# Ledger of designs, part 12: VHH binders against a5wdp0

Target 1, 213 residues: a5wdp0
Amino acid sequence: MNKHNKSADALSLYLVTDSALCADKGLIETVLAAIDGGVTLVQLRDKHASDEALYTTACELKEAIAGRVPLVINDKVQIAHKAKLDGAHIGQGDLSVKQARNILGHDAWLGLSINTLAQLQQTHHHHLDLLDYVGLGPVFATATKQDHAEPIGLEGLSTLSKASVLPTVAIGGINHANARQVYQTGCHGIAVVSAICAADDPKQAAELLIAQR
Short names: E, the ipSAE of ESMFold2; O, the ipSAE of OpenDDE; V2, 0.75 times the mean of E and O plus 0.25 times the DockQ between their complexes.

## First folded at step 4 (VHH)

Design p9 (framework vhh_vobarilizumab_d1)
Fold by ESMFold2-Fast, scan of step 4:
Structure p9 (fold): chain B 213 residues (1-213), chain A 122 residues (1-122)
Amino acid sequence: as target 1 above (213 residues)
Amino acid sequence: EVQLVESGGGLVQPGGSLRLSCAASGFTFSDYAMAWYRQAPGKGRELVAGIYSGGSTSYADSVKGRFTISRDNAKNTLYLQMNSLRPEDTAVYYCTAVDYDEYLSGVYEDYWGQGTLVTVSS
């Protein structure tokens, strides 16, 4: 992939990794099978790994993927730079968007998590030229989150997707049973974790998910 | 493979007690917020109680003062102590794991157990 030709199509089926869910089949093996099945972008996520372990995994995963799809990292923009990954995805409260872009350079992918219309409006005012996409979520509800953040739901996702001038990817509780309804909200793509990482056949899981588009 | 296995359900008299357990495997249990949901016949799933990775808890108004959620991170096990049970507590009880602090990427449709039936009747 040429980084100057970043396309919203790369968001179509976005895999966020979970090392524990991939342990039995192997992380690299799971990711490669998922790419064979139609995954268009991979985010390496392991928030409890040390920076050293994450760097090692990032380098191994980058080599295995061999440029077939973009590889970004969750939050750790310094590791993205050091490992020469394709970019990063950051949340609210991490490094500022401006600082992340400065570390990554202009060619790298940079995504930002958005949970509310107010956050989206702030992004439009201050960061529009610095981001390649926004992640919208969590879509589906659970009441276990300590900060009392409410899931956005399908109606909320539709509202945010239509309001966004940046490409959008939906995340949070998305699986084979609900992917079609999520795609129908008008987002550019879906991000999944366990729908692929916990699947007995990650390639088939990816094929079935992208077919819902 | 993520596995959540609920146990401890059964038939109990009104006013009685039960303790539910949820054995978790395939993920780093201590990092995840956990919850109990229930589904009565003909109704949707509703939250019963939640416990965050740090140990803070939340409860539905209908169970406050009667139910206690707890976790044992060394055993990768979630518990629900149910006291003063009422016929309206009759439901299938489900365990769920949630990705705390970032996204709810392991929400109810992905990280659910098979459920355990609790029947409260005379």
Scores: ipSAE 0.007, ipTM 0.213, lowest interface PAE 8.4, mean pLDDT 84

## First folded at step 5 (VHH; framework vhh_vobarilizumab_d1)

Design p30 (at its last look DockQ between E and O 0.28; V2 from the best seeds 0.00; counts 0 for: pae O 3.4 > 2)
Fold by OpenDDE, look of step 5:
Structure p30 (fold): chain B 213 residues (1-213), chain A 122 residues (1-122)
Amino acid sequence: as target 1 above (213 residues)
Amino acid sequence: EVQLVESGGGLVQPGGSLRLSCAASGFTFSDYAMAWYRQAPGKGRELVAGIYSGGSTSYADSVKGRFTISRDNAKNTLYLQMNSLRPEDTAVYYCAAVDYDEWEGRPYEDYWGQGTLVTVSS
């Protein structure tokens, strides 16, 4: 496996997988095509899969990617460790940053979702040495639960991006129509799901997104 | 284990009424938006009505004024009162717990019931 540089550029085009959306073409095929198109980091995400299924998929995907780009997993830090993935991404309600880091080790990628300036400041004060990047968002969103974060919009994204001392990736509702504006906020990268996973041509979809940077 | 169990479906004449129930378990019901969907024969699944955790509601245009979605958080139960039923309302009705996909920035139907059949026929 290639050793990856934990630079901001690695976040440029962040693919979050969706098994359902990728079902027609295949998850692995979609991811590889997307990487060919310019995806710089892949996050395995399957909200409804069992841990066993996720582990299996993680191993297969890791093998297929063959170290071309970092592979992280959403929330499931133990699976990341077991499958020897490059890292994980966690939310505010997940295990603590410290716990995640302890599980993953010092060299693994660890990302944290951030929605507010207060959270960002707290992260800077307590976890700066434990995180590799932050996901900022959701930028664009429709809330369905009271406990879900409100969308921060482009203005909020700009504010948080400028305030962050960690590399930043924008999260939430990002697609070909708004990617350019998101990049213009100063955020280092964009995370996308359906824009690539549901595309007829994932490679081209990725190319079109990264071209907006 | 998460479970959504629909009930109350059946055969009814045009103009009649039915009340569907969805019993939820295995998750914090009160935290979720809930929704009713339906799938008619040969058609795709469509949203009928939604109710957010805060109690606000939304309806498809085709059922607005006739259907009422409500919830009882104490009973972990979702309801759909269906009045003035029409033959075109014939479908399997599904209950769903709606979560949120932070990466897509959109709601996501997190859990589904098995559905209950509603047939409106003279």
Scores: ipSAE 0.515, ipTM 0.889, lowest interface PAE 0.6, mean pLDDT 92
Fold by ESMFold2, look of step 5:
Structure p30 (fold): chain B 213 residues (1-213), chain A 122 residues (1-122)
Amino acid sequence: as target 1 above (213 residues)
Amino acid sequence: EVQLVESGGGLVQPGGSLRLSCAASGFTFSDYAMAWYRQAPGKGRELVAGIYSGGSTSYADSVKGRFTISRDNAKNTLYLQMNSLRPEDTAVYYCAAVDYDEWEGRPYEDYWGQGTLVTVSS
C-alpha cells in the first residue's frame, strides 16, 4: 500500500477532474501535467460515467500517478475500495460517514463537504475521528440553486476554517482571480476544476495557482 | 436508464396555444431543477424557462407573460404552457434536468430529452 501521511499540506492545491473539460488534452495528460505544476491531491470525478467505466479510469489514473500524490474519488466509495485508491470525498446527501469509513478502511483519506456551522459542529460531535478533512463551500457561485446551499463567501469560509479542528479545503468557484483571497482566509487548501482542467497549459495553471498560497 | 420524453409539439397558427409535457424517469426528479430549452433552425440552443426543485420559476424575456412552466413531482412530469404563439417561437423544444456543481459553484444540464418540434405558421 502506498499510504501517504495524511497531512493538511496534501490539500494545498486539490484538483477535481471533469471528463468533458479534459477531453481534448486527455484526462491522464492533464492530471500528470497538473501534478508537475504543483497539484497536491487529485479527486477523480466524472458526472456521467458508468461505474464500470469509472473503475477502469480509476485504475488507469492510479497507475499513471504512481503514488506521487493521493488519488481520491468523488462519492463512489466502493470504487475507491475496489481500485485501491487513496480514499474518497462525500457530500451531505451521500453515504453516511460511518458507512464510508467502514468500506474504505482505517487508513484511507475521507473528506466531507460542509456548508454551515451547524454541519461542522455535527461533524465534530459525531464524526471527528472518522474524517481526515472537510471541504468548505461553495465559496463563490456564478449562479445558485435557490433551494440548496448558498455561497458562503470569503467571510463564511474564514469563519468555518477557524472553527474547524479538521484540515480544510475551500470548494466552489475558485480560480486564478480569487485564489489568493481564498488562501488568506486560513484554509489549508483550494479545490479547482476548470481553472486547471480547461487551461491550455495545466502545468502552468497549477504553478500560477499554488504560487498564490 | 435515464429518460426525458417530450410530447405535445405540433403545427399551430400564430396566436394559438400548445402545452408541452416532459415525462422523466430513471432519476430522482424532485432533486433536480428542470428547464425547457429551444433551438430554432440555424441558431444555437437557448433557455426558455426554468423551474427550481423548490418551485420558483424563471423565463427568457422573449416568452415572459406568454409561457408558463410548471412541474408535478408526484408524476415526474414537467410542463410548458405556451400561449399567444408567434412564428419566432418555431423551434425544437428540449426538456433538461439541471443539477448543481458545488465544486464549480454553478448549474449544469445533467440530462436532456430528444426534443419535440413546435411549428408556428399558417
Scores: ipSAE 0.504, ipTM 0.838, lowest interface PAE 1.9, mean pLDDT 90
ESMFold2 (binder alone), look of step 5: mean pLDDT 81; pTM 0.812
ESMFold2, look of step 7: ipSAE 0.490; ipTM 0.837
ESMFold2 (binder alone), look of step 7: mean pLDDT 81; pTM 0.814
OpenDDE, look of step 7: ipSAE 0.042; ipTM 0.460

## First folded at step 7 (VHH; framework vhh_vobarilizumab_d1)

Design q1 (at its last look DockQ between E and O 0.64; V2 from the best seeds 0.00; counts 0 for: pae E 2.1 > 2)
Fold by ESMFold2, look of step 7:
Structure q1 (fold): chain B 213 residues (1-213), chain A 122 residues (1-122)
Amino acid sequence: as target 1 above (213 residues)
Amino acid sequence: EVQLVESGGGLVQPGGSLRLSCAASGFTFSDYAMAWYRQAPGKGRELVAGIYSGGSTSYADSVKGRFTISRDNAKNTLYLQMNSLRPEDTAVYYCAAVDYDEWEGRPYFDYWGQGTLVTVSS
């Protein structure tokens, strides 16, 4: 439907879905209620679904959202292309930023996860013209394993946000108790999962989060 | 299809031993951290022991020195050796494959087995 302006405002309240957390209320019901409450961008994420199931869900969710906010997909860039989603978000991994942009085309949203200042600097030098935003984090963590990124904290988030020439969305462990502090670092938005997906009232949860901006 | 199938539970006297197994399929077992959880009557699931892909282990305080987690990556199998069993160890024991959810900032436990019952009679 209508192409969304790729401005930083679209990052203000960024919902990442979790199909299991939405099972009782329904994924579509949760997302639509959250958009009514102030969600500005939706990322479809289901790490365990088959590509066929993900494609079906992407098409259903796109139809339900009906262009109200951008809809992107986690990691599965080919599915974003096939389902004509608004874009994708990718992490550090096998698929390069250049490959993802080639699949998606110039107009689609493309975001990249950034954990360190070194990664941000490399992104600025090599990929700046290929990305629309960066995800900075994880800001908070309830558990840290040896084989994944250390939490960057509010100080790390502030440092990366101020250094970034691209719009920023904060990721990792963000909820109602810490959202205001996260916004105060100067990032353009926050990403949440369970704060909305597991809420009794997703619309109200979204309203309470965006009010902290 | 991801499958985790626990076995080895049963009825045992206090002070006894059991060895639980978890057969895994449908994913690259050696790349995942694995864990045992248990759920006693009237309680939520709680972590018993974990083992990372690199072999490092962790244990709940209540089982340290009594339980040993191990894995055989060639056979896609996770084990829990339970010694010196106590009545409070009575629970359904679940095998879990653990991933990290950067967006939520915590472990992601969507792969669970069906559980195997361990009963320790006083």
Scores: ipSAE 0.394, ipTM 0.816, lowest interface PAE 2.1, mean pLDDT 89
Fold by OpenDDE, look of step 7:
Structure q1 (fold): chain B 213 residues (1-213), chain A 122 residues (1-122)
Amino acid sequence: as target 1 above (213 residues)
Amino acid sequence: EVQLVESGGGLVQPGGSLRLSCAASGFTFSDYAMAWYRQAPGKGRELVAGIYSGGSTSYADSVKGRFTISRDNAKNTLYLQMNSLRPEDTAVYYCAAVDYDEWEGRPYFDYWGQGTLVTVSS
């Protein structure tokens, strides 16, 4: 298998799947169309699926993508390992970075969600050699629960992106209306969900997003 | 199978009290923020009260001081104590399990109940 280069450019257009939004066109079909449109990395996410179902989907999706872009999974590090995915993305409250790295191995992609400067600093101190990128956000948010971080906004994103030693992908509420502004912060890439998954033409949706870079 | 089943609705006079219950099953109740919504005839669905996993609560301004949301994780049950009821409180009350999508940057409702009717009338 050709190993993907873990460069910042690989984060340029980060697709996070949503099974419900992709249901009409099909998950695989949507992802492939999006890749044709310029998606550079795919994250499989399905909060409602069983681990068994998620594993099956992961295998099918991996096969379909056929090494065109990296495929990572949200949170489910063991499934990533079992299905031999390219990596995983974890949050602050999930499995520890060290544990995730141990499960995935040295070559796998490992991303971490960052919500604050303090978290970024801690990551630099303790996990710099274990992570391949960080997700910064949420950049945009309407209402958050008390146990979730407040949106960092474009200014916060700019600050964190400049402070980050690791490649950065912006997370949270990103779409065609704000993608350009997000790219202008210096963040290496944007992560999107509904902007592509819910689009009538996922390929065109992806093209329009990456064109804003 | 995920289920949210509301109960406790009914007819009550103005100034009266009512306690709604929402029985949850098919998911890890304690991991979710829960909320009560209501929809009056001809109006949109509106937030009444929310309770987060950490126990923090929030209320619509219209019900502050009158309604109390609570939860019993051991029983997988959400409650809404409604005191000093008013005719304008008449609505179908819905129970919802609330989560947050960090990638979309917004809260979302994973599950809804079918609702229970509360009628406040003299």
Scores: ipSAE 0.511, ipTM 0.901, lowest interface PAE 0.6, mean pLDDT 92
ESMFold2 (binder alone), look of step 7: mean pLDDT 82; pTM 0.833

Design q2 (at its last look DockQ between E and O 0.30; V2 from the best seeds 0.00; counts 0 for: pae E 2.5 > 2)
Fold by OpenDDE, look of step 7:
Structure q2 (fold): chain B 213 residues (1-213), chain A 122 residues (1-122)
Amino acid sequence: as target 1 above (213 residues)
Amino acid sequence: EVQLVESGGGLVQPGGSLRLSCAASGFTFSDYAMAWYRQAPGKGRELVAGIYSGGSTSYADSVKGRFTISRDNAKNTLYLQMNSLRPEDTAVYYCAAVDYDRWEGRPYEDYWGQGTLVTVSS
């Protein structure tokens, strides 16, 4: 397998899957179309699937992508390892960065969600050598609660992006209406879900997003 | 049907201890972050402690070092061990299942219990 270069450019258009949104067209078909449209990295996410089902899907998706772009999984680091995916993305409350790295091995992609400057600084101090990129966000949010991460907005994204020594991907509420502004912050890439998964034409949707870079 | 049922509340003297439980059903407990909230008379609901699906925990500053949140996924149960209780800890304590999609920047539906009253008084 050709090893993907862990560059910032690989984060340019980051697709996060949604099984429900992709159900009509099919998950694999949607992902492949999106890749044809310019998606540079795919994250498998299915909150409602069992681990067994997720593993099966991971294997099928990996096969279908055929090494065109990196395939990572949300949170389920063990499944990434078992299915020999390219990596995983974890949150602040998930498995520790060190534990995740130990499971995935040295060559795998490992991303971490960041919401605050303090978290970023801590990451730089403790995990710089263990991570390949950081997800910054959520940038946009319709509503938040006290126990949820507050949206950082474009200004916050700009601040965090400039402060980060790791490649950055913007996360949270990103779509065709705001992608350009997100790219203008200096963030290396954008992560999208419904903007592609719910599109009538996932390829075109991806093309329109990456064109805003 | 999602259900969260709190138990363990009651009257306790200052300095005493109490252990709350929350029995969860109707959803995949292990996939959810869980939290304890409390609402004192005349005050708003506030976060007391949270525990993520991965087991990491967070606490309000007012309860750090005194309260411990834990979960047993096999039993679908959330716990709050409360030590060194103070009168200001008096409140209705609520169990919550928290769901948030950071990738879409939107919250999912949160589930709440009916609450259990904790009264700390001499």
Scores: ipSAE 0.460, ipTM 0.868, lowest interface PAE 0.7, mean pLDDT 92
Fold by ESMFold2, look of step 7:
Order: sequence, then structure tokens, then C-alpha cells
Structure q2 (fold): chain B 213 residues (1-213), chain A 122 residues (1-122)
Amino acid sequence: as target 1 above (213 residues)
Amino acid sequence: EVQLVESGGGLVQPGGSLRLSCAASGFTFSDYAMAWYRQAPGKGRELVAGIYSGGSTSYADSVKGRFTISRDNAKNTLYLQMNSLRPEDTAVYYCAAVDYDRWEGRPYEDYWGQGTLVTVSS
């Protein structure tokens, strides 16, 4: 049976890429160093790449990671399927959970972003058997005038983490200064971007983050 | 290829008016918040006015009541009507497309124009 077992431990230190922040050191070099430092799952994200370029990058990154950790893609479920990635992460306004699972198959990772308790409850009611984890956030964020973009904070994260029956990864504004507090809310892991992608030493950055568990 | 092209800048007397335009292409304009920034000589860029994709607007205190931001999603064009211009409004004005990065928990200016010079002097 060629199934990948999906453990909540894979969420422990969840790297989300940013190709612009990785440009000086290189995307692949950054990701491999971060894995050596303790990253447990990688999400490919490139805000500006064409689908063709993103597919090429996905294939190269998959080959370089060589199965050491799961590799998922942000939003682009069809690219995950074509490149045979380990899965995808989607948001509330993206492809439906059912459509994403149909494209990916039953073995792949599928995660969903959750901002509110109401969304979590709807997810439990409608999609529980289709998802492997939820992303809770944004935990920290710059102020905004629109309610749907307001940060949930550590209290909100703790509430959602305790309410979730699915494994949880905390999302939004997480770095070395706050990672320990985030882990202490009881989430299964943290997602970071610039804390690793913009670090002078991505391996060391990952080591320092995972040590805060 | 994404392009934001500002136009409508120039020399104007104090108390005068100008209308800036920003023609957008290469991305889904209606999905972005749009903003005007300006940079006076020797200073950093500052936000002048913003308009969300849904049409809500915001203004810096220094321009409120004098400037009006608007957008035409059918023409992929952002506007800034500048009335009652003052010498301190002299700057290069930049159009920006602003998105939100939920993974980092912050807004960011995804695309910038090249700028158009506005000079307010007698």
C-alpha cells in the first residue's frame, strides 16, 4: 500500500515559502537548510509565479526534498495533482473542500484556513472526513478596517485550538519573539514565512523556532 | 506582465486642481485594494489615500476634504482628484496595488507604478 500516513507531528514547524524572500540564497537551498534545522512540512507559495513556472518549481522542490517532509502547495490544487505533491492548503474563498479532495485523492494532505469559531463548527459539521488539518489565524496581524481580517490573538487561537477535533497549525505573524506563546495555546504547530525565508541562516532559524515547542 | 502607469501630474498654482490617473494591466484589478502614495524630496513614501476592492475609502489627515480617490473597475483605472493644492503637496505620486498576506499577517504593496510628478508652486 503506497499511502502516506498523516500525523499531527508533521505540523510542528510548517514552512511557507516566499520566493522573493528566498531569492538571494535560493528557494531550494533555503528549504533544504530549513528541513535540516527541523522544519516538518513545507508549503510552496509564490505570489507572482505563472502556473507554468509554479509547476516547474513544484517538481524541482519535490525532487530536492526527496520525501524527507511532506510538500504541499498553497491554493493551486491542480498543480499539486499534476506535480504529484503531497497535498494542498486552501482558504475559505478558494475551491470547495469537496472539489479539492476529489482532485487530490484520498491519500493527499488537505488543510483549510479557519478564522472564526463559526467556520470551525461548519467545517466539523460538513467537511471533517475530507480534511487532515486546519490552519488557525491570523494570530497576529497589522490593524485593518475589515472584520474578516482582524487577528484572533493568542486567546482566539487557544479557543479555536481547544475546540478543534482536527490537528491545528497556527498562522499569521509568527516569529521567534512569539513562537513559544503560540505553542503554549495547544496548537499542534506553527506556520512561518519570513522568520525562516528571510533569515541569514535558515537552518539555525528553524532550530531556534522548533526548540520553543 | 503587470503594469501600473500614472499620468496627470504637472505644475500647478497653489489652490489649483489636478486629476491623476493610474492605468492598470496584467492582473485582476477588481480583486485588489488600490492606493496612492507620495514621496516628497528627501522624505519617505507616505500613504495619501486608499480604496478597497468594495469601494470604501480612506485618506491621510493632510489631504482629507481636498483629495478624492476613486476607481473604475470596468476600465482598470484608479483616480485621484486633487483640489485646493498646496506647496506641501509637491511630490512624486505613486499608484500601488495592495494585497493582504494572511500567512504573514500584514498588508503589502504587491505592485507599484513608476510615479508622476506633481509640483505646486507659484
Scores: ipSAE 0.384, ipTM 0.774, lowest interface PAE 2.5, mean pLDDT 89
ESMFold2 (binder alone), look of step 7: mean pLDDT 81; pTM 0.818

Design q3 (at its last look DockQ between E and O 0.24; V2 from the best seeds 0.00; counts 0 for: pae E 2.7 > 2)
Fold by ESMFold2, look of step 7:
Structure q3 (fold): chain B 213 residues (1-213), chain A 122 residues (1-122)
Amino acid sequence: as target 1 above (213 residues)
Amino acid sequence: EVQLVESGGGLVQPGGSLRLSCAASGFTFSDYAMAWYRQAPGKGRELVAGIYSGGSTSYADSVKGRFTISRDNAKNTLYLQMNSLRPEDTAVYYCAAVDYDEWEGRPWEDYWGQGTLVTVSS
């Protein structure tokens, strides 16, 4: 019996947390307000937390969300398993897709970051049945003296979205000013951090973003 | 526990020099890009200079030719040599360990120091 009930619609407005940006209002308050505003999936990310602290936060968030939307974790697949989260998202330099799926089990969400057509083709060839979605990006990026990453832009996003067999979420530099253009490329959703986490009113921020779909 | 501890700030007259240091501990220093930022009274924090793990450097236009960033990976220390100081260089100077945040599409300062005050005045 197939217990997989994951839908691409869950990618529509994908919130990625940042504990520092949420600290003023509180992480839980920000996430719940954002869900009330139209967030469809939450990724827990805290780059500086210990694994112990991150596990505690994952459990608290899971309880607070109470199944209203999927809750996944960035990178820390073992924590997703231990806290019984809905899944995880991994990058190219993290655990292999196969290792992550083995830890998470068959029913959990698993997403992978994709930056190039070659990576997408490799994913289709080797990992298609192991993933639920791909994150495509970075769509927009600010160049800095320390930054090596090149943005794929709206044209690159459109090309990758059309080529992808898996559901797609756009990643990187997405905010209120550009969200409509991003949705118009045909991706299934957008991922945001500061556009919601740093907003004075996270519910309103989420409403304004999803309205651009 | 991660620490970035700046030192070497102080009061200096216009035209003078200072050398700032940032001692790092609790993480693999050689793997990070490092940067100096500054925040003048009533202003936002701005990037001054950066240095990649491989040694390549970059500078804000306002300090190019006057400031030199360097690192000693064996001592886990970042430096900023500041020459020909001007009153507009007055600020709290912070060191940061920097990585790229793919989700935001921008550099992200994973770790910050507490800052050291530089005052350029007579």
Scores: ipSAE 0.347, ipTM 0.777, lowest interface PAE 2.7, mean pLDDT 89
Fold by OpenDDE, look of step 7:
Structure q3 (fold): chain B 213 residues (1-213), chain A 122 residues (1-122)
Amino acid sequence: as target 1 above (213 residues)
Amino acid sequence: EVQLVESGGGLVQPGGSLRLSCAASGFTFSDYAMAWYRQAPGKGRELVAGIYSGGSTSYADSVKGRFTISRDNAKNTLYLQMNSLRPEDTAVYYCAAVDYDEWEGRPWEDYWGQGTLVTVSS
């Protein structure tokens, strides 16, 4: 397997899959089209799938991508290991960074979601040698009556991006309307879901996003 | 079936303390962000405090330094420690569970309790 360089550029256009949104065109077809359009990293995510189903999908997707870009999985570190994916992305409440690293091995990609400066500082202090990148966000959030999440906004993203010694990918509510502004913060990349998964033309959608860099 | 059951509400004097609990069942508690909301008579529902799955917290400005939100994932329970209570804290307090999609920046699912009344009066 061609070892992908764990550079900041690999985070430039980060695709997070959504099985429901990709259902019409097909998950694999959507991902491949998006890669053709400029996606540089793919994260398999399906909150509703069983572990068995995720494993199967992971294997199929890995084969289809054929080493063109890194493939990581959201949260399910054991599946990443079993399916020999390129890595995983975990949140603050998920498996510990150390445990995840132990499962994945030293060559695998490991990303961590960061929501606050304090978390970033803690990460620098304890896990700098164990992580390959950090997701910063959510940058944007849909305002709802029930939503208690406080987005960091562009200013917060800028602050965190500048403070980070690890490569950074912006997370949360990113689309074609705000991608340029996100890139201008100094963040190395953007993570998108619906902007590509729900697009009529995933390739074109990806092209339009990466062109804003 | 998802259930959130608040408890701990009651009558307390100004300056007093109260601890609310929210017992959760029917879902994977540890995967959800949790929050306390309150609704005073004649007012809209407002966020009091939130706690993410990772333990990070947020507070309304009006309760900062006085209220503390915490969670025990092993017990599937959310807590709100309320100190230095004021008459303006009088409200029905609601427990909420939010499955927040950090990648889309939006809630995926939310659940609410029936609420517990907190009355702060001399």
Scores: ipSAE 0.521, ipTM 0.904, lowest interface PAE 0.6, mean pLDDT 92
ESMFold2 (binder alone), look of step 7: mean pLDDT 81; pTM 0.812

